# Ledger of designs, part 317: VH-VL binders against q0aze0

Target 1, 268 residues: q0aze0
Amino acid sequence: MKIILVNNRFKENTEKKAQEIAGQLSALNVEVIIDNGLDEPYAGTVDFIMVLGGDGTMLRAARRYGQRAIPVLGVNMGTVGFLSNIEINELAEYLPLILREEYSLEARMMLEVAVFQQQSLLTRVFCLNELLLRSNSPRMLSFALEISGQKLEPYRGDGLIVSTTTGSTAYSLSAGGPIADPQLDAFIVTPVASHIINKRPLVVSPEREISLHLLEEREAIIGIDGQIKMDFGAENRVLIKRAPHPLLMVNLKAKPFFTSIDRSLQRQ
Key: E = the ipSAE of ESMFold2; O = the ipSAE of OpenDDE; V2 = 0.75 times the mean of E and O plus 0.25 times the DockQ between their complexes.

## First folded at step 14 (VH-VL)

Design BB107 (framework fv_ragifilimab)
Fold by ESMFold2-Fast, scan of step 14:
Structure BB107 (fold): chain C 268 residues (1-268), chain A 122 residues (1-122), chain B 113 residues (1-113)
Amino acid sequence: as target 1 above (268 residues)
Amino acid sequence: QVQLVQSGAEVKKPGASVKVSCKGSGYTFTGYYMYWVRQAPGQGLEWIGVINPDSGGRTYNQKFKDRATMTVDKSISTAYMELSRLRSDDTAVYYCARGHEYETYLDYFDLWGQGTLVTVSS
Amino acid sequence: DIVMTQSPDSLAVSLGERATINCKSSQSVLYDYDNKNYLTWYQQKPGQPPKLLIYWASYRESGVPDRFSGSGSGTDFTLTISSLQAEDVAVYHCQQYYSTPLTFGQGTKLEIK
């Protein structure tokens, strides 16, 4: 068995903990590849991916490995979040189940984001939470939203979020979007500070294609999962589709999504 | 070994074109954005543009848009930057540089070529 | 364009003393979505390409000695060398990668006093 350990190089204890876990796995005849973010993604075949950290580390793992249809387990190392399944102090308890492949998988849809500049493909990336289009100045944007070739009335405001259901509890929530069951596949389209009174969040079939472009020359930016940031001008267009493969998240421990989010919202 | 190796120094007359090459090795060439930067003698660094080596998609600094052409040959892991209609104030060391994060468009540079001196004189 | 201004243009510091270099951006390079400052520092020695020291304003690149540190947020940034060594003689450049065109400061030349 070959396992990738994805850790956050910026956390004080993560490298030592990753080495400790790698040693334990090697003692069990498991080959370990450590991905701390310093190098490119491991290109070889692997059987399992273990993410040591918070939601941000999981988002990086999903971008790097999410399209490979490999089981991914989130192991929390102190940072509160929604994308981990077990805590680090529980890993020893669950390790035998991992090695015997005794776990269930939860499929989480991902976005495929393609950004064009003057008809050439500038970037194509995959993400787990969302794409954010936002003004980079005090001036509001004027932009066009098309859903499967259907041209909506122009948007005027600070921006727009196109989110997965997994991303419904991330930036889309902060912008007034709905909380969605992450087991559903859907795009959630949430306006950011719209100046048009009837622009509401939309819940859209994941089979549809969404495109965005500016109607006026403005300073805007695109953010993808909060980790990829790029300029967006009138010469740019973005196309958003369901990614070919969902992220396969490992479920070793029952994690009650609705009671967890309800508790978080009550605390605020 | 992860490295970027550039072509050798060039001497050009005003009005000519120069094409600088940058060969990557030791990493997945198509997985990282390639940037071009120049530095005139005694001056600061000036960004020319960025290219996605997988798709060929590119963004130029507006100052160079009409004269610079960035291209890639994936089969030999080599990027090129051609600058046309050269002037004496184009005399500079030209660098290629690689972004740090895999498949990230706006990034900081963790790997630089050794530089190519281009001298433009009559 | 985001204009990057460094100060001073040059400074001389005695071995073992602290060196501080400042960098100011004409617009904020803090992205409030990820709470990161898109600012980096490079070291450049004569005849060599720039070498990455600090990224995201305060994160030290692997292999860079811990006497180098970055601080600041938004528009005002500082590179600090806590105890100058002989090998630290170089020109230091700040750069923003918040928005295109990517822009650099004019550079600060550091010499031993």
Scores: ipSAE 0.760, ipTM 0.875, lowest interface PAE 1.0, mean pLDDT 90
Fold by OpenDDE, second read of step 15:
Structure BB107 (fold): chain C 268 residues (1-268), chain A 122 residues (1-122), chain B 113 residues (1-113)
Amino acid sequence: as target 1 above (268 residues)
Amino acid sequence: QVQLVQSGAEVKKPGASVKVSCKGSGYTFTGYYMYWVRQAPGQGLEWIGVINPDSGGRTYNQKFKDRATMTVDKSISTAYMELSRLRSDDTAVYYCARGHEYETYLDYFDLWGQGTLVTVSS
Amino acid sequence: DIVMTQSPDSLAVSLGERATINCKSSQSVLYDYDNKNYLTWYQQKPGQPPKLLIYWASYRESGVPDRFSGSGSGTDFTLTISSLQAEDVAVYHCQQYYSTPLTFGQGTKLEIK
């Protein structure tokens, strides 16, 4: 068995833990690759991915490895989040199950985000949470939203979020988007501070395609999963589709989503 | 060994064009953005543009948009930068550089070519 | 465009002493979502390309000596060499990668006094 341990290079505690776990796994004749984000994603074949940290680390891991159809386990290290399945202190207990491949998988839809410079593809990214289009100034944006060839009325506001159901509890929620069942595949299109007070979020079929472009010469930003940043201007277009492969999240421990989110909301 | 190797020095007359090459080795060439940066003698660094070696997608510094053309030949892991309508103030060392991250072109550079001196003189 | 301004243009420091180079951006290069400063420092020796020293304002590239450190946030950044060594003689460049066009400072020439 070969396992990738994904941690955050900027969090020293996760690095130390990764080394410790690597030693333990090696003692069990498991080959271990540590990915702290400094290097190119490991290109070799692996059987399992273990993410050490919080939601941010999981998002990065999803972008790096999600298209490879490898089981991904989130191991929380003392942070609050929705993407971890077990706690670091529980790892020893569940390790035998991991090694025997006795776990269930939950498929989570990802986004395929393509950013174009005129007619040329500038970048393509698969992401687990969301794409954000946001103004890079105090001024509102004017932008066009098209869904499967249907052109909506021009939007004016600070921006727009296109999120997966997984991402519904992330920035989309803060912008007034609905909470979605992570077992449901759908796009959530949430306006950010629209000039139309009653502009409502849209729940869109994963079979549809979403395109965005600016209607005026204005500086904007594309954000992906709250981690990737790109410029977006009048010469750019963004196309959003369902990624061809979902993220396969390992489910070792029952984690009731709706009771968890309810508890989380009461704390805020 | 991970490296970028550029073509040799060029001497051009005003109005001419120059094409500099940059060959990547030791890494996945199509997995990283390639940047072009120049440095006039005794001056600071100036960004020319960036290209996605896989898709060919590119964006230029507005200053060079009408004169610079970036291309790639994936089959030989080589990037090209052509600058036309050369003038004396185009005299500089031209560098290709690799972005550290593959997810965005807004990046810093962790690998540089050795540089190509382009001299424009009548 | 984000304008990067370094200070001073040139600096002479005695061996073993602290060297301080400043870099100021015309607007903030702090990203509010990841709380990172999109600022990097390079070292360039004569006849050589720039070499990466510091990224995200304060993280040392692998192989960079501990005497080099980056600090600052928003618009004001500092590169510090705690104890200048002979091999540290070079031109140092700051660069922002917060937005295009990517821009550099004018460079700071560091010499031994």
Scores: ipSAE 0.800, ipTM 0.918, lowest interface PAE 0.7, mean pLDDT 94

Design BB108 (framework fv_ragifilimab)
Fold by ESMFold2-Fast, scan of step 14:
Structure BB108 (fold): chain C 268 residues (1-268), chain A 122 residues (1-122), chain B 113 residues (1-113)
Amino acid sequence: as target 1 above (268 residues)
Amino acid sequence: QVQLVQSGAEVKKPGASVKVSCKGSGYTFTGYYMYWVRQAPGQGLEWIGWINPDSGGTTYNQKFKDRATMTVDKSISTAYMELSRLRSDDTAVYYCARGHEYETYLDYFDLWGQGTLVTVSS
Amino acid sequence: DIVMTQSPDSLAVSLGERATINCKSSQSVLYDYDNKNYLTWYQQKPGQPPKLLIYWASYRESGVPDRFSGSGSGTDFTLTISSLQAEDVAVYHCQQYYSTPLTFGQGTKLEIK
């Protein structure tokens, strides 16, 4: 068995813990590759990915490895989040189940984002939560939204979020989007401070293709899961579709999604 | 042994073109954006553009867009920056630099080539 | 375009004294989505390419001495060398990577008094 341990290079305690866990796994004849986010993703075949940290570390792991159809387990290291399944102090208890492959998998949809300049592909990236289009200046954007060939009336406002159901509790929530059961597959399209009356969040089929482009020259940016930032101008267009493979999240214990989000919203 | 090695110094006449090469080694060449930056003698740094070595997609500083061409040859892990219609004020050291994070657009540079001096004089 | 302005253009500081270099951006380089400042500092010695010193405004690159520190947020940034040493003589450049075109300050030349 070969396992990747993903950790956050900017947290000293996380790096020390990764080394400790790697030693324990090696003693059990498990090969371990440590990915601290500094180097390029491991290109070889692996059986399991263990993410040590918070939601941000899981988002990075999903971007790097989510399309490989490998089980990914989130192990929380102190900061409570929505993408971890067990706490670090529970790892020893669950490790025998991991090694015997005695767990269930939950498929979480991902986005495929392709950014073009005119007809040329600039880049293609994957993400777990969302793509954010927004103005990079005090001026509102004017932009076109097309859903599976259907052209909507122009949008005017600060921007737009295209989110997965997993991302419904992230930036889309702050912009007024709905809370979605992450076991559902859907795109959530949430306007950011729309200037046009009655522009509401949309929930659409994950089989849809969504395209965006600016209708006038403005300073705009595209943000992906808070980890990738790109400039976006009138010569650019973005195409968003469901990624070919979902992220396969490991469930070792039941997580009370609805009660957790309910408590979080009450505190806010 | 992660490094960027650039081609040697060039002397050109006004109106000519120059092509500077930058060979990467010790990392996955197609996984990191390559940036081009220049520095005139005694002056500050000036960004020319970037290229995604995987797709060949490019973004140029508007100041250089009509004269600069960035390309890559993936088979030899080499990036090129060609600047045409040279003027005397194009005299500068030209650097290639690699972004820090894998497949990241707007990034800081932790790996630089040694620089290529291009002198434009009649 | 985001214009980066450094001050002073040149600075002479005695060995062991504090050196302070300022960098101001014409608009904020703080991205509120990830709460990071897209600003970096480079050290450049004669005949050499720039060397990464500070990234994300305040994170010190591995191997950089702890006398170097970065501070500030939004539009106003500072590089501080707490106790100047002879090997610190160099030109220091700030850079924003918040948006294209990527832009640098004009540089600050640091000399020993």
Scores: ipSAE 0.699, ipTM 0.864, lowest interface PAE 1.7, mean pLDDT 90

Design BB109 (framework fv_ragifilimab)
Fold by ESMFold2-Fast, scan of step 14:
Structure BB109 (fold): chain C 268 residues (1-268), chain A 122 residues (1-122), chain B 113 residues (1-113)
Amino acid sequence: as target 1 above (268 residues)
Amino acid sequence: QVQLVQSGAEVKKPGASVKVSCKGSGYTFTGYYMYWVRQAPGQGLEWIGRINPDSGGTTYNQKFKDRATMTVDKSISTAYMELSRLRSDDTAVYYCARGHEYETYLDYFDLWGQGTLVTVSS
Amino acid sequence: DIVMTQSPDSLAVSLGERATINCKSSQSVLYDYDNKNYLTWYQQKPGQPPKLLIYWASYRESGVPDRFSGSGSGTDFTLTISSLQAEDVAVYHCQQYYSTPLTFGQGTKLEIK
């Protein structure tokens, strides 16, 4: 068995813990590749990906490896998040199940984001939570939203979020979007501080293609999962569609989504 | 082991073009954005543009947009920056630089070429 | 465009003393979505390319001595060398990577007093 350990170089103790776990796995005849999430991803074949950290580290791992259809396990090293399945102090008890491949998988849809400058493809990125288009100045944006070739009335406001169902509890929630069951496949389109009072979040088929472009030259940015930031101007357009493969999340321990989100909302 | 190696110094006349090369080794060439930066003698650093070595997609500083052309030859892991219609104030050391994080669009530079001095004189 | 302004243009500091270099951006380079400052510091010695010292305003690059530190947020940033060594004589550049065009400060020349 070959396992990738993804960690976050910028978090205290994570590199030390990754080395400790790598040593334990090596002793069990498992080949381990350590990935800090910033350098180039491992190009070879692997059987399993273990993510050490919180939701941010999982988002990075999903971007790097999510399209390879490899089981990905989130191991929390601190505050409990939505994307981790077990805690670091539980890892030892679950390792035998991991090595025997005794676990279930949850498929989580991902976005494919393609950013163009005129006709030229600048970048193509996959993400688990969302794409954010927002103003980078005090001025509101004027922009066009098209869904499968259907042109909506122009948007005026601070921006727009296009989210997966997994991302419904992330930035989309903060912008007033609905909470979605992550077992559903759908895009959630949530306006950010829209000037038009009747603009509502939309829930659309994941088979739709969504495009965005500015109608006036403004300072704007595209943000992806809160980790990738790109300038966005009037010569740019972005195309969003369902990624070819879902992220395969390992489920070793039941995680009750609805009671977890209810608890979080009760505290607000 | 990971390095960027640039072509040698060039002397050009005003109105000519210069093409500087930058060969990457020790990493996956197509996995990191390549940036071009110049520095006139005794002056600060000035960004020229960025190229995606995988797609060939480019973003230029507006100041250089009509004169600079960035290209890539993936078969030899080499990036090129051509600057046309040279002026005497284009005299500078030209650097290629690699972004720090794999496949990241806006980035800082942890790997730099050694620089190529381009002198433009009549 | 984001304009980066460094101060001072040149600085002479005695060996073992603290050196402080400032960098100001014309607009915030703090991305409030991830709470990161998109600001770097480079060291450049004569005849050499710039060398990365600090990224995201305060993170020290691997192999850089701990006497180098970065601080600040939004529009005002500082590079500090706590105990100047002879090998630290160089020009120091700040750079923003918040938006294109990527822009650099004019540089601060650090010399031994």
Scores: ipSAE 0.437, ipTM 0.795, lowest interface PAE 4.0, mean pLDDT 89

Design BB11 (framework fv_ragifilimab; at its last look DockQ between E and O 0.04; V2 from the best seeds 0.00; counts 0 for: pae O 14.0 > 2, placed apart)
Fold by OpenDDE, second read of step 15:
Structure BB11 (fold): chain C 268 residues (1-268), chain A 122 residues (1-122), chain B 113 residues (1-113)
Amino acid sequence: as target 1 above (268 residues)
Amino acid sequence: QVQLVQSGAEVKKPGASVKVSCKGSGYTFTGYYMYWVRQAPGQGLEWIGVINPDSGGTTYNQKFKDRATMTVDKSISTAYMELSRLRSDDTAVYYCARGHEYETYLDYFDLWGQGTLVTVSS
Amino acid sequence: DIVMTQSPDSLAVSLGERATINCKSSQSVLYEYNNKNYLTWYQQKPGQPPKLLIYWASYRESGVPDRFSGSGSGTDFTLTISSLQAEDVAVYHCQQYYSTPLTFGQGTKLEIK
């Protein structure tokens, strides 16, 4: 068995833990690759990915490895989040199950985001949570939204979020989007501070395509999973599709999503 | 070893064009954005543009949009920057540089070519 | 465009002493969603291309000595060399990559006093 340990190089505690776990796994004749984000993604074949840290680390891991159809386990290291399945102190207990491949998988839809400069593709990214279009100034944006070729009325506001159901509990939620069942595949299109007060979030079929472009010369940004940033101007367009492959999240321990959400909302 | 190797020095007359090459080795050429930066004698650094070596997508500094053309030949892991309608103030060392990340072109540069001196004089 | 301004343009520091170079951006280069400053420092020795020194304002590139450190946030940034060495004589450049066009400071020439 070959395992990638994904951690965050900027989090020293996760680096140390990765080294420790690597040693333990090696002692069990498991080949281990550590990915702390410093280098390019490991290109070799692997059987399992273990993410050490919080949701941010999971999002990065998803972008780096999600398209490879490898089981991904989130191991929480003392942070609050929705993407980890077990705690670091539980790893020893569940390690035998991992090694025997006795776990279930939950497929999570990802986005395929393509950003163009006129007709040229600048970048293509697969992401687990969301794409954000946001004004880079205090001024509102005017932009066009198309869904499967259907042109909606022009949007005016601070921006727009296109999120997966996984991402529904992230920035989309803060912007007033609905909470979605992670077992459901769908786009969630959430306006950010729309000029039209009654502009409602849209739940869109994963079979559809979403396109965005500005209707005026404004400075905007594209944000992906809150970690990737790009400029977005009048000469740019973005196309959003369902990624061809979902992220395969490992489910070792039952985690009650709805009760967790309810608890989290009570704390706010 | 990971490196960028650029073409040799050029001497051009005003109004002419120059094409500088940059060959990448030791890494996945199409996996990183390639940037072009120039430096006039005794001056600071100036960004010219960026290209996605895989897709060919480009973004230029507006200052050079009408005169600079970036291209790539993936088969030989080589990037090109052509600057037309040369002027004396285009005299500079031109650098290719690799971005650190592959997900965005808003990036810093972790690998540089050795530079190509382009001299424009009548 | 984001204008980067370094200060001073040049400085001379004695061996073993601290060198401080400042870089100011005309607008914030802090991205609020990831709380990172899109600011990098390069070292350029005569006849050589720039070399990556610091990224994300405060993280040292691999192989960079501990005496180099980056600090600051938003619009004001500082490169510090705690104990100047002879090999540190160079021009230092700050660069923002928060938005296009990518822009650099004018450079700071560091010499030994």
Scores: ipSAE 0.841, ipTM 0.928, lowest interface PAE 0.7, mean pLDDT 94
Fold by ESMFold2-Fast, scan of step 14:
Structure BB11 (fold): chain C 268 residues (1-268), chain A 122 residues (1-122), chain B 113 residues (1-113)
Amino acid sequence: as target 1 above (268 residues)
Amino acid sequence: QVQLVQSGAEVKKPGASVKVSCKGSGYTFTGYYMYWVRQAPGQGLEWIGVINPDSGGTTYNQKFKDRATMTVDKSISTAYMELSRLRSDDTAVYYCARGHEYETYLDYFDLWGQGTLVTVSS
Amino acid sequence: DIVMTQSPDSLAVSLGERATINCKSSQSVLYEYNNKNYLTWYQQKPGQPPKLLIYWASYRESGVPDRFSGSGSGTDFTLTISSLQAEDVAVYHCQQYYSTPLTFGQGTKLEIK
């Protein structure tokens, strides 16, 4: 059995804990690969991925490994997160179940984002939450949105979010998008500060292709899961599709999604 | 042993072209963006452009867009930067540099080639 | 374009004393969604390529001595060498990677006093 331990190299506690856990797993004849972000993703066959940290570390793990159909477990290091399933102090209790493959999996859809510079592919990335297109200046954007070849009336405003259902409670929520059950597969398209009064969030089939490009020369940014940013200008276009594989999240204990989000909204 | 090895020094006349090579070894060549930077004698660093070694997609500094061409030969893990219509003020050390994080477009440079001196004089 | 300005152009500091180099960007290089400053410091010795010292404004590259530190956010950044050693004589460059074109400061030459 091979397990990847993903940790955040910038947090001393997670790096130290990863080394400790790697030692314990090695003693049980489990081969451990530590991914702290310094090296390229491990290319070999892997049976399980254990993510040590918060939601940000899980988003990175999903980008690196989410398309490989490998079980991914989020292990929280003391702060409450939405993408973690167990706490670090519970790991010893659940480790025998992990090694015997006695757990359930929840599939979470991902986005495939391809950004082009004129006609050449500049980058392709996968993400779990969303793509955010926004202005990088005080000027509003004018941009075109196409859904499966259907050209909508031009958008005018500060930007647009294309989100998974998992991402419905992230930036899309802040921009007025709906809360979606993460078990559903759908794209949520949410305008950011639209100048057009009747532009509403759209919920569309995950089989759709979504494309975006600017109609005027403006400075804009594409943001992926709040972690990656790239320039977006009039020479660029982005194509968004459902990724070929969902992220397979490990469930060792239940988390009540709707109760948790309801409490969060009341405290804001 | 992760390294970038560049081609040797060149002496060119104004109006000529120069093509500098940069061979990567010890890592997955197509997994890291390749950047080109130059440094004129006694001056600061100036960015020329970036290439995705897997797709061949490029972004150029507008200053060099009409004269610079970046390409990749994946079979030999080598990147190229060609600069045409050379002027005396193109005299500089030209560097290739690798982005630090796997498949990350806008990035800092953790690995640099040794540099290629290009001298342009009549 | 984001313009990077370093100060001073040159600095002479005695061995064991603190050296401070400043870098200012014409626009913010802080990305609000990941709370990271897209700012890097390089050390360059004569006849050599630049060497990475600090990335994300304050993170020290592996193998770089702990006397080197980076600080600042948004538009104003500082590289500090807490106790200068002879081997630290070099030109230091700041760089932004927030947007294209990627831009560098003009460089600061550090010498022993």
Scores: ipSAE 0.809, ipTM 0.897, lowest interface PAE 1.0, mean pLDDT 90
Fold by ESMFold2, look of step 16:
Structure BB11 (fold): chain C 268 residues (1-268), chain A 122 residues (1-122), chain B 113 residues (1-113)
Amino acid sequence: as target 1 above (268 residues)
Amino acid sequence: QVQLVQSGAEVKKPGASVKVSCKGSGYTFTGYYMYWVRQAPGQGLEWIGVINPDSGGTTYNQKFKDRATMTVDKSISTAYMELSRLRSDDTAVYYCARGHEYETYLDYFDLWGQGTLVTVSS
Amino acid sequence: DIVMTQSPDSLAVSLGERATINCKSSQSVLYEYNNKNYLTWYQQKPGQPPKLLIYWASYRESGVPDRFSGSGSGTDFTLTISSLQAEDVAVYHCQQYYSTPLTFGQGTKLEIK
């Protein structure tokens, strides 16, 4: 069995713990690849991904590995968020179940995001929580939203969030979007500080293709999962689709979404 | 060995074009953005543009947009930058550089080519 | 365009002494959503390409001696060499990568006094 052990090199305790866990797994004849974000993603075949840290480290793991349809376990080393399943001090207890594959999987929809300069593709990135379109100046944006070729009335405001249901408890919530059951596949489209009062959040089918472009020259940003940043201007457009594969999250310990909402949201 | 190796020095007349090559080796060439930067004698560094070597997509510093053309041949892991309508103030060392980040072109450069001196004189 | 201004243009420092180079951006290069400063420092020795020293304003690249450190946030950044050595004679450049065009400071030439 071969696993990837994802940690965050900017969090000293996760790096030290990753080395310790790698040693324990090697003693059980498990081959371990450590990914602390420094090197390019491991390209070879693996059976399991273990993420040491919080939701931020899980977001990076999802972007790097989520399209490989490999089980991903969140192991919390700090504040319990929405994406961890077990605590680090419980790992030894659950390790036999991991090795025997005695766990369930929860599929979480991801976004596929393509940003174009004129006609050419600049970047393609996957996203677990949300894409943010936002003004990069004190001036508001005027922009067009198209959903499967259907042009909505122009938007005017600070920007727009296109979120997964997993991301419904992140920036989308702060901007007035609904909390969504992460078991649903959907886009949640949430305006940011809209000057047009009829622009309500939309929940749309995951089969739709969402397109954004500016209607006048302004400096804007595309943000991905609150971690990745790109320029966005009048020569750009972005296309958003459901990613080919969901993130397959491992469930070893029951973590009911609805009964934990208040506790988890206090992090925000 | 992870490296970027550039083509040799060029001497050009005003009005001509120059095409500089940059071959990447020891890493996944299409997995990193490729940048072009120049440095005139005794001057600072100036960004020309960036290319996604997988898609061929580009964005340029507006100063160069109508004169610079960046391309790649991913079958041989080689990037190219062509600068047309050369002027004497285009005399510089031209560098290719690799970004650190997979996911965005807003990045710093962890690997540089050795540089290609282009001299433009009449 | 984000203008990057370094100071001083040149600096002479005695061996073993502390060298300080400043870089100021015309607008903030701090991205609030990841709390990262999009600022990097390079070292360039004569006849060589630039070499990465510091990224995200304060993180040292692998293999860079610990006498090099970066600090600052927003618009004001500092590269510090705590104990200057002879091999540190170079031109130092800051670069922002907050937005395109990617821009560099004009460079600071560091010499032994």
Scores: ipSAE 0.792, ipTM 0.902, lowest interface PAE 1.2, mean pLDDT 91
ESMFold2 (binder alone), look of step 16: mean pLDDT 95; pTM 0.962
OpenDDE, look of step 16: ipSAE 0.000; ipTM 0.464

